# VHH binders against p53848r504to814, part 24

Target 1, 311 residues: p53848r504to814
Amino acid sequence: TYIMAIFNATPDSFSDGGEHFADIESQLNDIIKLCKDALYLHESVIIDVGGCSTRPNSIQASEEEEIRRSIPLIKAIRESTELPQDKVILSIDTYRSNVAKEAIKVGVDIINDISGGLFDSNMFAVIAENPEICYILSHTRGDISTMNRLAHYENFALGDSIQQEFVHNTDIQQLDDLKDKTVLIRNVGQEIGERYIKAIDNGVKRWQILIDPGLGFAKTWKQNLQIIRHIPILKNYSFTMNSNNSQVYVNLRNMPVLLGPSRKKFIGHITKDVDAKQRDFATGAVVASCIGFGSDMVRVHDVKNCSKSIK
Below, E stands for the ipSAE of ESMFold2; O stands for the ipSAE of OpenDDE; V2 stands for 0.75 times the mean of E and O plus 0.25 times the DockQ between their complexes.

## First folded at step 9 (VHH; framework vhh_ozoralizumab_d1)

Design f6 (at its last look DockQ between E and O 0.10; V2 from the best seeds 0.00; counts 0 for: pae E 20.4 > 2, placed apart)
Fold by ESMFold2, look of step 9:
Structure f6 (fold): chain B 311 residues (1-311), chain A 124 residues (1-124)
Amino acid sequence: as target 1 above (311 residues)
Amino acid sequence: EVQLVESGGGLVQPGGSLRLSCAASGFTFSDYDMYWVRQAPGKGLEWVSEIYPSGGSTKYPDSVKGRFTISRDNAKNTLYLQMNSLRPEDTAVYYCAKDLTYLTGSKTYSFDYRGQGTLVTVSS
């Protein structure tokens, strides 16, 4: 399992408990410490840099401001002689294609797009032009201001296949029970698959894509728990759709999956904690559950403490 | 242009057998993973089997394991599906498909199916 460590280069990051406006040298020193701590326990580390908050209802930085916050930092990380560059993988958390393009120029490896291409129609073209870049295709609905009003998922005629041997939820006992109990994960799978096909139609390759069901984006707190439990279903999800006047079969089997449970509001619901730093204690237990259900990558704030939880 | 033409469907009673064929042209058949997929009336597409380019590796979902056998003849550019012990729930239009991605060793991802399919009806 890979560890993706969150580094917020934004003034509104409440997970750190304060402002993070230090210069690039100070930010780089924090990154070096983070990497050394992670590499003591792991063979590699992924650093996910964010210059614009994607939390529901947050104020969005301008594109120019996002570039100013994130691109010089990525460049500094890649130019550092204090980091084993072959063991440090860089991700940028952005939904803007121009930010992604600039990050690629300075050596980023991964574009982490919470919108799955919904917020910027040029994103897939940027990824397609750069076949060495990994793209995280995440599920949400609507936009930053509306997404949490869109957590109602309708049951629909089953146009997909689910194999029982990949379902670890003991509450699912029969095919009809499986259909009723899996409405949420099937909707998420279809919406991911639809965006995935748009990426493919724009020239993005399947081997570039890692999928993320988007914990906390257009989901209630109970729905987040169901997604974690049903990761095996997502990893085996398939369906058909019409594309370019032809039928296409979408199959998510064997695609790598990212889950990002760290410091999400739903952890506070189950622990009744309102402070994001207090959620770090509970996050380790949730991360272990994500790995147990089959997540290939987990995104966390506190790498050192979460790494101890996953052993 | 790539062409995939299915044949061999028909009406058969439960417990019966059918052999489907898929004639392939317009590409180097022996270089590709090949698949059978099916679509029951009003339902979604279901993967039925896969076969590697050499013909040595095959895979099936539990719903058809032991009853269906995929094979290929690379000299004739032809894919086959032997269907035994047919059940009413096997009623569907059957399509052959090739892998849209060209990843070596990939089992499936996006399918390129182009034919009209061949209808298999299993009923008393």
Scores: ipSAE 0.000, ipTM 0.128, lowest interface PAE 20.4, mean pLDDT 75
Fold by OpenDDE, look of step 9:
Structure f6 (fold): chain B 311 residues (1-311), chain A 124 residues (1-124)
Amino acid sequence: as target 1 above (311 residues)
Amino acid sequence: EVQLVESGGGLVQPGGSLRLSCAASGFTFSDYDMYWVRQAPGKGLEWVSEIYPSGGSTKYPDSVKGRFTISRDNAKNTLYLQMNSLRPEDTAVYYCAKDLTYLTGSKTYSFDYRGQGTLVTVSS
């Protein structure tokens, strides 16, 4: 299991007066600490740098601002002699293809895209042009401002185009109880599959792709819990559909899965914690659950404690 | 070098049976999902069957379900397709394939490797 440490490069991290270097140094020190905490128990650590908040209904920074916040820091991390570079995997949390391009130039290994290519039509091309880069394809609906209103899942996400579905080597029609209980995760799988096909159409390779069912994105708190429990279904899910008088077969089986439950609202709904920072303890428990249900990677804020939960 | 070589095709009457084979080399056969695809005259590629590495899991489209059986012998690096109750509409070149993916833009299948194919003709 891989641990992905969240690092938000926000204006609060920048000191008043334009000392960009000082700010980077401070951030780098924080990253070094995160790495130390993670590598105490793990062989490697993923640092996911974000220059723009992607929370539902959040104000989006400009592309220039996102680049300014994230790219110099990524460069500093990659060039740091205080980090064991062979054990540090760099990720950028971005849905913007230009930001991705700049990050790749300075040594990022992973593009973490919460939109699954929906927010920038050029993202897949950028990924395709860089076959060494890993791409996290996340599930969402709508955009940052509308996704939370789009949490209705029923029957087939792709409608009547779906012909067959398979779970654990069995046609879903032969699994009556399972069929009725797994509508959500199958819909998520179908929509991920659709994005997957588009990525492949643009030259992205299957081995570049990790999938994220998108906890907290176009899901209710109950749905998020259900998704976590149904990760084994997702990891064994395939389907056929008719498209342009051709049969399309999509297989998501054994694709690596990332879950990012850290401090999410659905945890707050359970624990009654309104403040995200108060959700760290419960996050640890949820992380353990994610691993138990077969997550290959977990994205977290509290690296120190979550590292223990993973082990 | 990865190679897939199909065999077993031929002429058969409606209702008849054929068994296709695919000899694999150049990769760890037992680690990969394998596929049969077919292309009928004037038509695009059609997915016909899938089998998981262990051989315990198989998948079929409705068009061949109940009639075709995919299997594999990992010790021999060989993939099989038993075709029963053959119909004229099953007439096609059949290919063994590794890492099958549908491309919506080109309306065809992509794969890492595919054999040269074997022709199956079902005719009275």
Scores: ipSAE 0.047, ipTM 0.563, lowest interface PAE 2.6, mean pLDDT 91
ESMFold2 (binder alone), look of step 9: mean pLDDT 79; pTM 0.787

## First folded at step 10 (VHH; framework vhh_ozoralizumab_d1)

Design g1 (at its last look DockQ between E and O 0.01; V2 from the best seeds 0.00; counts 0 for: pae E 15.8 > 2, unsure alone 64.0 < 65, placed apart)
Fold by OpenDDE, look of step 10:
Structure g1 (fold): chain B 311 residues (1-311), chain A 125 residues (1-125)
Amino acid sequence: as target 1 above (311 residues)
Amino acid sequence: EVQLVESGGGLVQPGGSLRLSCAASGFTFSDYDMYWVRQAPGKGLEWVSEIYPSGGYTKYPDSVKGRFTISRDNAKNTLYLQMNSLRPEDTAVYYCVKDLTYLTGSKVYTEFDPRGQGTLVTVSS
């Protein structure tokens, strides 16, 4: 299991002019500490740098601002002699293809896109042009302002858009018993699969892609828990769909799965913690659960404690 | 790349026997469950046998139970299906598969992509 450390490059970290370097150094020191905490127990660590908040209903920074916040920092991390570079994997949290391009130039390894390519039609092309880059394809609906209203998942009939669906290496009776209860994860799988096919059609390779069911994105707190429990289904899910007057087979089997439950509202609903910072202990428990259900990677804020949970 | 090559099919009289073979390559054969499926003319794919990696456990549908025996040689990367007491209804193209697929809601194991060319078994007087 890989640990992905969240690092938000906030406006407070960047000032115009001569103070920019000092701010970068401060952030770099924080990152060094995060790496040390993670690498104490793990062989490698992923640092996910975000220059723009992607929380539902958040105000989006401009592309220029996002670049200003993230790219110099990523460059500084990659060039740092205080970090064991062979053990540090760099990720950028962005749905913007131009930001992704700039990040790739300075040494990022992973593009973490919460939109699954929905927010920028050029993202897949950028990924396709860089076959060494990994792409996290996340599930969402709508956009940052509308996704919270799009958490309704309905039963679907086979034979229309989806002709057949399959779950591999699963107890048949269990699946039948849970048919009505797995509507959510199957819908999520299908929608991920649709984006996957678009990525492939645009030249992205299967080995580049990780999937994220998108906890907290177009999901209720109960749905997030359900998704975590149904990760084994997602990891074994396939289906056929009609595309361009042809039938396409989509297979999600054995694709790496990322889950990011850290400090999210659904945890707060359970523990009655209004403050996100108070959710770290519960997050640790949820992280353990994520791994138990087959997550290959977990995205967290509290690297030190979650590192222990993972180990 | 996963490759599966079936062989051993042919024409046989009712009550007769055949032994099918499947040569596997492109994956660690000994780590996977293996399956036989068949497709009769005009019908869908039907699961007919399962064997665990060690070979110590096998499963069959009622339609072939007691008549068919699945086995494997992990050293040779080969899967076998011994078919005895063959019936006309056993007439089908037989495929070996690595990844058994459950069709949601059907309680039937199938294979979307048999990956091999299959081998034809015809049972006729």
Scores: ipSAE 0.000, ipTM 0.252, lowest interface PAE 13.4, mean pLDDT 88
Fold by ESMFold2, look of step 10:
Structure g1 (fold): chain B 311 residues (1-311), chain A 125 residues (1-125)
Amino acid sequence: as target 1 above (311 residues)
Amino acid sequence: EVQLVESGGGLVQPGGSLRLSCAASGFTFSDYDMYWVRQAPGKGLEWVSEIYPSGGYTKYPDSVKGRFTISRDNAKNTLYLQMNSLRPEDTAVYYCVKDLTYLTGSKVYTEFDPRGQGTLVTVSS
């Protein structure tokens, strides 16, 4: 199981009127420290760089500002002589195809797209043109302004277009007996599958894709818990559907899965009764449960404490 | 179909108190963070208070902290705002809002979607 460490390249690290050299050097030093700490415990480290403000209700940075915040940092990380470059995997957290293109030019390995291609119709083309790049296809609904209103999973979004579902290693009668309990993860699987087929149709290769059910994106905190428990269903899910007058087989079986359980509001809800000194350990226990249910990668903010909790 | 019905507003003198209520239906009230927001005449929405589903965590901006208290009764599907030491600048239409949380990266964002008509609070000198 891989650990993806979050690094936010926020406005506080960039000047309002330009790019300060000291800001990049400070960020690079923080990254070097994070990498060295992680590599003491693990054979490799994945660093996920985000160039957008993630404060509640904040306006998303412009494309130009996102590039300014993130691309020089990625370049500096790749050019550093203080990092074992063969052990440092770089991811950029972006939903913009032009940001992804610039990141690829400077040596990023992974495009982490929270929108699964929904926010930028050119993203799949960029990934397809770069077959060495790994793409995280994340589930969400709507756009940034509407997704929170779309957490109602009472009816299947694909409706009559679904011809048949399969959950491998589970007979169909048992799935029918659990249908109300698994509606959420099956909806997520169908919607991921639709985006997956669109990626494939645009030339993205299956081996480039990790899937992310998008904890907290169009989901309540209780729905996040159900997704975590139902990762085995998602990892064994396939279905047939009618799409554009064609029958299409969608197979999610054995695709790598990323979970990001370290989201502040979600963690706050599940740990609110936990002593403050124990909160980091309780957060690590949530991460460990993600791994126990079959997550192939977890995205965390505190690599040292989460690694200790796992061990 | 989410329904939020605010009540308890009115005219009050500076230094006075009011208790607002919000009757909720059309969703599982106990699963959601709830908020009070307000809109002063000619202005946009301003966050006033937040409460977790259990009621065990509350949060306030400095402008109302110590004067306002949010609470909820999950058995009655009702949200409350106790407003004390009211000032003329508290004059606004008050709305209760269901949690419309979304995420970008590892952070949470909240979109406020007032669904009711609100309840008018007027603090007159």
Scores: ipSAE 0.000, ipTM 0.183, lowest interface PAE 15.8, mean pLDDT 75
ESMFold2 (binder alone), look of step 10: mean pLDDT 79; pTM 0.802

Design g2 (at its last look DockQ between E and O 0.01; V2 from the best seeds 0.00; counts 0 for: pae E 14.9 > 2, placed apart)
Fold by ESMFold2, look of step 10:
Structure g2 (fold): chain B 311 residues (1-311), chain A 125 residues (1-125)
Amino acid sequence: as target 1 above (311 residues)
Amino acid sequence: EVQLVESGGGLVQPGGSLRLSCAASGFTFSDYDMYWVRQAPGKGLEWVSEIYPSGDYTKYPDSVKGRFTISRDNAKNTLYLQMNSLRPEDTAVYYCVKDLTYLTGSKVYTWFDPRGQGTLVTVSS
């Protein structure tokens, strides 16, 4: 199981009223320490750089600001002689195709797109033009302002374009017996599959894609727990659908799965604590559950504590 | 369609109390975090309280902590805000809001989208 460590390239605010950006040298030193800690326990580490993080209830950073925060840092990491470059994999957390383009120019390996191409229609073209780049296709609905109004999965078993579905190692009669328990993960699988086909139609290759069911995106806290428990269903899911007046078969088997439970609000429901720092203490138990249910990659904030939970 | 209808506002003297209600429909009320937010005339929206689906965990900003109590009745699809020790600065239109939570990077955002007319609370002698 791969570990993806979150690194926020975000400004700090202080009591003097000024915005202070950490300099690249300081950020690079933090990343070097993070990598060394992770590589003590793992053969490789994935660093997920995000330049669009901000305080709760703040407005999204502009594309220009996201580039300023993230691209020089990725370049500095790739140019560092203090890191074993063959063991450090770089990911950028962005939904903007122009940010992805700039990150590719400076040596990123993975584009982690929380929108699955929904927020920027040019993203798939960027990925297709760069066949060496891995792309994380995440599930959400709508946009940042509307997504949680779209968490109505309870009555949606099959989409209008879906002809037939399968859960491998489970016959279709058993699937019907489990319908109320699995409706969410099957709907997520269908919607991921629809985005997957759009990516393929735009030239993205299957071997570039990892899937992420999108914990906390268009989902209630109970739904997040269902997703974690039902990862085996997602990993064995397939269906037929109509695409461009043709029937296609979408098979999610053998697709790597990423889960990002760390510091999500739903962990606070379990621990009765919404402070992000305390959520890290509880995240280790949730991470162990994600691995136990078959997650191929886990995205975390606290590498040391989560790595102990993995072993 | 999601519908939230606020009521219970009015004119009250400083130090007084009011109880606001929010009737919810068009979604599974018991599955969602709920919020109260307020807007004073000419000002932006201010978060006032949050309650988890079970009703057993609540959060407040320092400006109202200890004076306001959020609660819910999931059987009646109703959200409440008990406001005690009211001050003139509590004067605002109060809205109830369904949870809008998302991730960008490692940050959790809560977007507030008031859907109803709100209920006006005026604290004045």
Scores: ipSAE 0.000, ipTM 0.232, lowest interface PAE 14.9, mean pLDDT 75
Fold by OpenDDE, look of step 10:
Structure g2 (fold): chain B 311 residues (1-311), chain A 125 residues (1-125)
Amino acid sequence: as target 1 above (311 residues)
Amino acid sequence: EVQLVESGGGLVQPGGSLRLSCAASGFTFSDYDMYWVRQAPGKGLEWVSEIYPSGDYTKYPDSVKGRFTISRDNAKNTLYLQMNSLRPEDTAVYYCVKDLTYLTGSKVYTWFDPRGQGTLVTVSS
């Protein structure tokens, strides 16, 4: 299991001229510490740098601002002699293709896109042009402002858009018996599959893609828990569908899965913790569950403690 | 390097049977799902069957379900397709495929080499 450390490059961390440099150094020191904590128990660590908040209903920074916040820092990390570079994997949290391009130039390994390509039609092309880059394809609906209203997942009938469904180690009858209970994860799988198809059609390779069912994106707190429990289904899910009078077979089996439960509202709902920072202990428990249900990568804020949970 | 070599194709009458084989090399055969796909003249590629590494689970489209049986011998690194009750519409070049990720009527995407040279199956009276 890989640990992905969340690092938010906040506006307060950037100024013009000498102050900007000082801020980068400070951030770099924080990252160095974070890496040390992670690498104490793990062979590698992923640093996910975000220059723009992607929380539901958040105000989006401009592309220019996002670049200003993230790219110099990523460059500094990659050039740092204080970091074991061979053990540090760099990720950028962005749904913008131009930001992705700039990040790739300075040495990122992963593009973490919460939109699954929905928010920028050029993202897949950028990924396709860089076959060495990994792309996290996340599930969401709508956009940053509308996704919270789009948490309704309905049953669907086979024979129309979706012709057949398959789950590894599950027969058709068993799947039918669980149909009502697995509507969410199957819908998520299909919608991920649709984005996957678009990525592939644009030249992205399967080995570049990780999937994220998108905890907290167009999902209720109960649905997030259900998704975690149903990761084994997602990791073994395939289906056939009709698209433009053509048969499409989509296979998501054994795709690497990322889960990011860290400090999210659904945890707060359960523990009655209003403050996100107070959710770290519970996050640790959820992280353990994520791994138990087959997550390949976990995205967290509290690297030190979650490292222990993962180990 | 992944290599897949199909064999067993030929001319058969409607209602007849044929068994295809695929010799695999260059990877740990027993660890991967395997597939058969076919391409009829003038048509795109069509998914025909899937088998899991253990061989315990198989999948078919409705077009061949009940007539075709996919199997494998992991000790021999060989994939098989038993085709019964053959129809003229089954006429196609058949390909063995490793790690099928996405298939449409016109495109196949896989992790490695998607298929070998194929073997021609002609069903005609």
Scores: ipSAE 0.027, ipTM 0.468, lowest interface PAE 3.0, mean pLDDT 88
ESMFold2 (binder alone), look of step 10: mean pLDDT 80; pTM 0.804

Design g3 (at its last look DockQ between E and O 0.44; V2 from the best seeds 0.00; counts 0 for: pae E 15.6 > 2, unsure alone 62.2 < 65)
Fold by ESMFold2, look of step 10:
Structure g3 (fold): chain B 311 residues (1-311), chain A 125 residues (1-125)
Amino acid sequence: as target 1 above (311 residues)
Amino acid sequence: EVQLVESGGGLVQPGGSLRLSCAASGFTFSDYDMYWVRQAPGKGLEWVSEIYPSGGSTKYPDSVKGRFTISRDNAKNTLYLQMNSLRPEDTAVYYCVKDLTYLTGSKVYTWFDPRGQGTLVTVSS
């Protein structure tokens, strides 16, 4: 399992002390510390840099502000002689294609797009033009200001299925009998698959794509728990869809999955804690559950404490 | 470098049989789904079978179900297609594919990236 460490280069993040966004040297020192902590426990680490908040209802920085906050930092990380560059993987958390272009120029490895291409129609073209770049295709609905109102899930694709040989301790009859219990994960899988086909149509290769069901984006806290438990279903999900008057079969099997449970509001519902620091402790237990259900990558704020939970 | 080499095609009469082979190298064969696709003269690509890494799960479109059998030998890195009760409509170049989005309706939407030359199957009297 890979660990993805969150680094917010925005002033509106309460958890990262937003005053550091203008001081590249201090931010780089923080990142070097994060990397050293992670690399004592793991062979590599992914650093996910964000210059624009993606929390529901947050105020969005302009594209120019996002570039100013993120791109110099990514360049500084890549140019640092204090980091083992072969063990540090860089990701940028952006839904804007022009920000992705600039990040690629300075050496990013991953474009982490919470919108799955929904917010910027040019994103897939940027990824397709850069075949060495990995793209995280995440599930959300609507936009940043509306997504938390769109958590009603009721339909899934014609002819969907779950491949039983990869779902441990469950036979096909039990999964089919529990269709009411799997409506959410099947809807999420279908919507991811629809965006995946759009990526493919734009020239993105399947091997460039990781999928993310988008914990906390258009989901209630109970729905987030369902998604975590049903990762095996998502990883074995397939369906048909109509595309340009043709039927298209989509198969999500063998696609790596990212989950980002860290400091999400739903952890507070489990522990009844609303304090972000208190949620860091509980996050470790949730991260271990994500790995137990089959997540290939986990995205966390507190790398050191969460890393102990996943070993 | 991924290499897939198809063989076993030829001319057969309707109702006849052929067995196609695909020799794979350059990747961990046992980790991947494998596919057969075909292209009839003047037509687009059509998916004809899929086999899962274990070899225990197979899928076919209605056009070949019951007549074609996909199999794999993970120890030999080889994929097979047994084709029985062949019809003139089965005439096509057959390709072995690793990275295919399965497309319902027996159609592939150009994300098929053939690595081999394919093997020609001609069914005629």
Scores: ipSAE 0.000, ipTM 0.201, lowest interface PAE 15.6, mean pLDDT 75
Fold by OpenDDE, look of step 10:
Structure g3 (fold): chain B 311 residues (1-311), chain A 125 residues (1-125)
Amino acid sequence: as target 1 above (311 residues)
Amino acid sequence: EVQLVESGGGLVQPGGSLRLSCAASGFTFSDYDMYWVRQAPGKGLEWVSEIYPSGGSTKYPDSVKGRFTISRDNAKNTLYLQMNSLRPEDTAVYYCVKDLTYLTGSKVYTWFDPRGQGTLVTVSS
């Protein structure tokens, strides 16, 4: 299991002019500490740098601002002699293709896109042009401002859009018997699959892609828990669909899965913790569950403690 | 290097049977899902069957379900396709495939057939 450390490059971390360097150094020191904490127990660590908040209903920074916040820092991390570079994997949290391009130039390894390509039509092309880059394809609906209203998942009938669906070690009848209980994860799988198809159509390779069911994105707190429990289904899900008078077979089986439960509202709802920072202990428990249900990678804020949960 | 070699094709009458084989090498065969796909004359590739590593689960499109049976012998690194009740529309070149992830009626976006030339199955009276 890989640990992905969240690092938000916030406005207070950057200043204009000559103060920018000092800010970068401060952030770099924080990153060094994060790496140290993670690498104490793990062979490698992923640092996910975000220059723009992607929380539902959040105000989006401009592309220029996002670049200003993230790219110099990523460059500094990659060039740092204080880090074991062979053990540090760099990720950028962005749904913008131009930000992704700039990040790739300075040494990022992963593009973490919460939109699954929905928010920028050029993202897949950028990924396709860089075959050594990994792309996290996340599930969401709508956009940053509308996704919270799009948490309704309905049953579907086979024979229409979806002709067949398959789950490893589950017969069709059993799946049918459980159809009401698995509607969410199957919908998520299909919608991920649709984005997957678009990625592939644009030249992205399967080995570049990780999937994220998108905890907290167009999902209720109960749905997030259900998704975690149904990761084994997602990791073994395939289906056929009609597209342009042709049958398309999509296989998600054995795709690496990322889960990011850290400090999420659904945890707060359960523990009655309003403050996200108070959710770290419960996050640790949820992280353990994520791994138990087959997550290959977990995205967390509290690297020090979650690294223990993972180990 | 991954190698896949198909065999067993031939001419058969409608209602007849054939058994195809695929010899695999260059990878840990038992760790991977395996697939059969086919390409009819003038048509694109079509998914025909899937089998999981242990052989415990198999999947088929409706077009061949109940007629075709995929199986594998991991000790021999061999994949099989038993085809019964063959129809003229089953006429195609059949390929053994590794890592099939996306297939349309006309394109394979992710399939691994490094050396397989396929085996021709002709169903005709």
Scores: ipSAE 0.142, ipTM 0.621, lowest interface PAE 2.4, mean pLDDT 88
ESMFold2 (binder alone), look of step 10: mean pLDDT 78; pTM 0.787

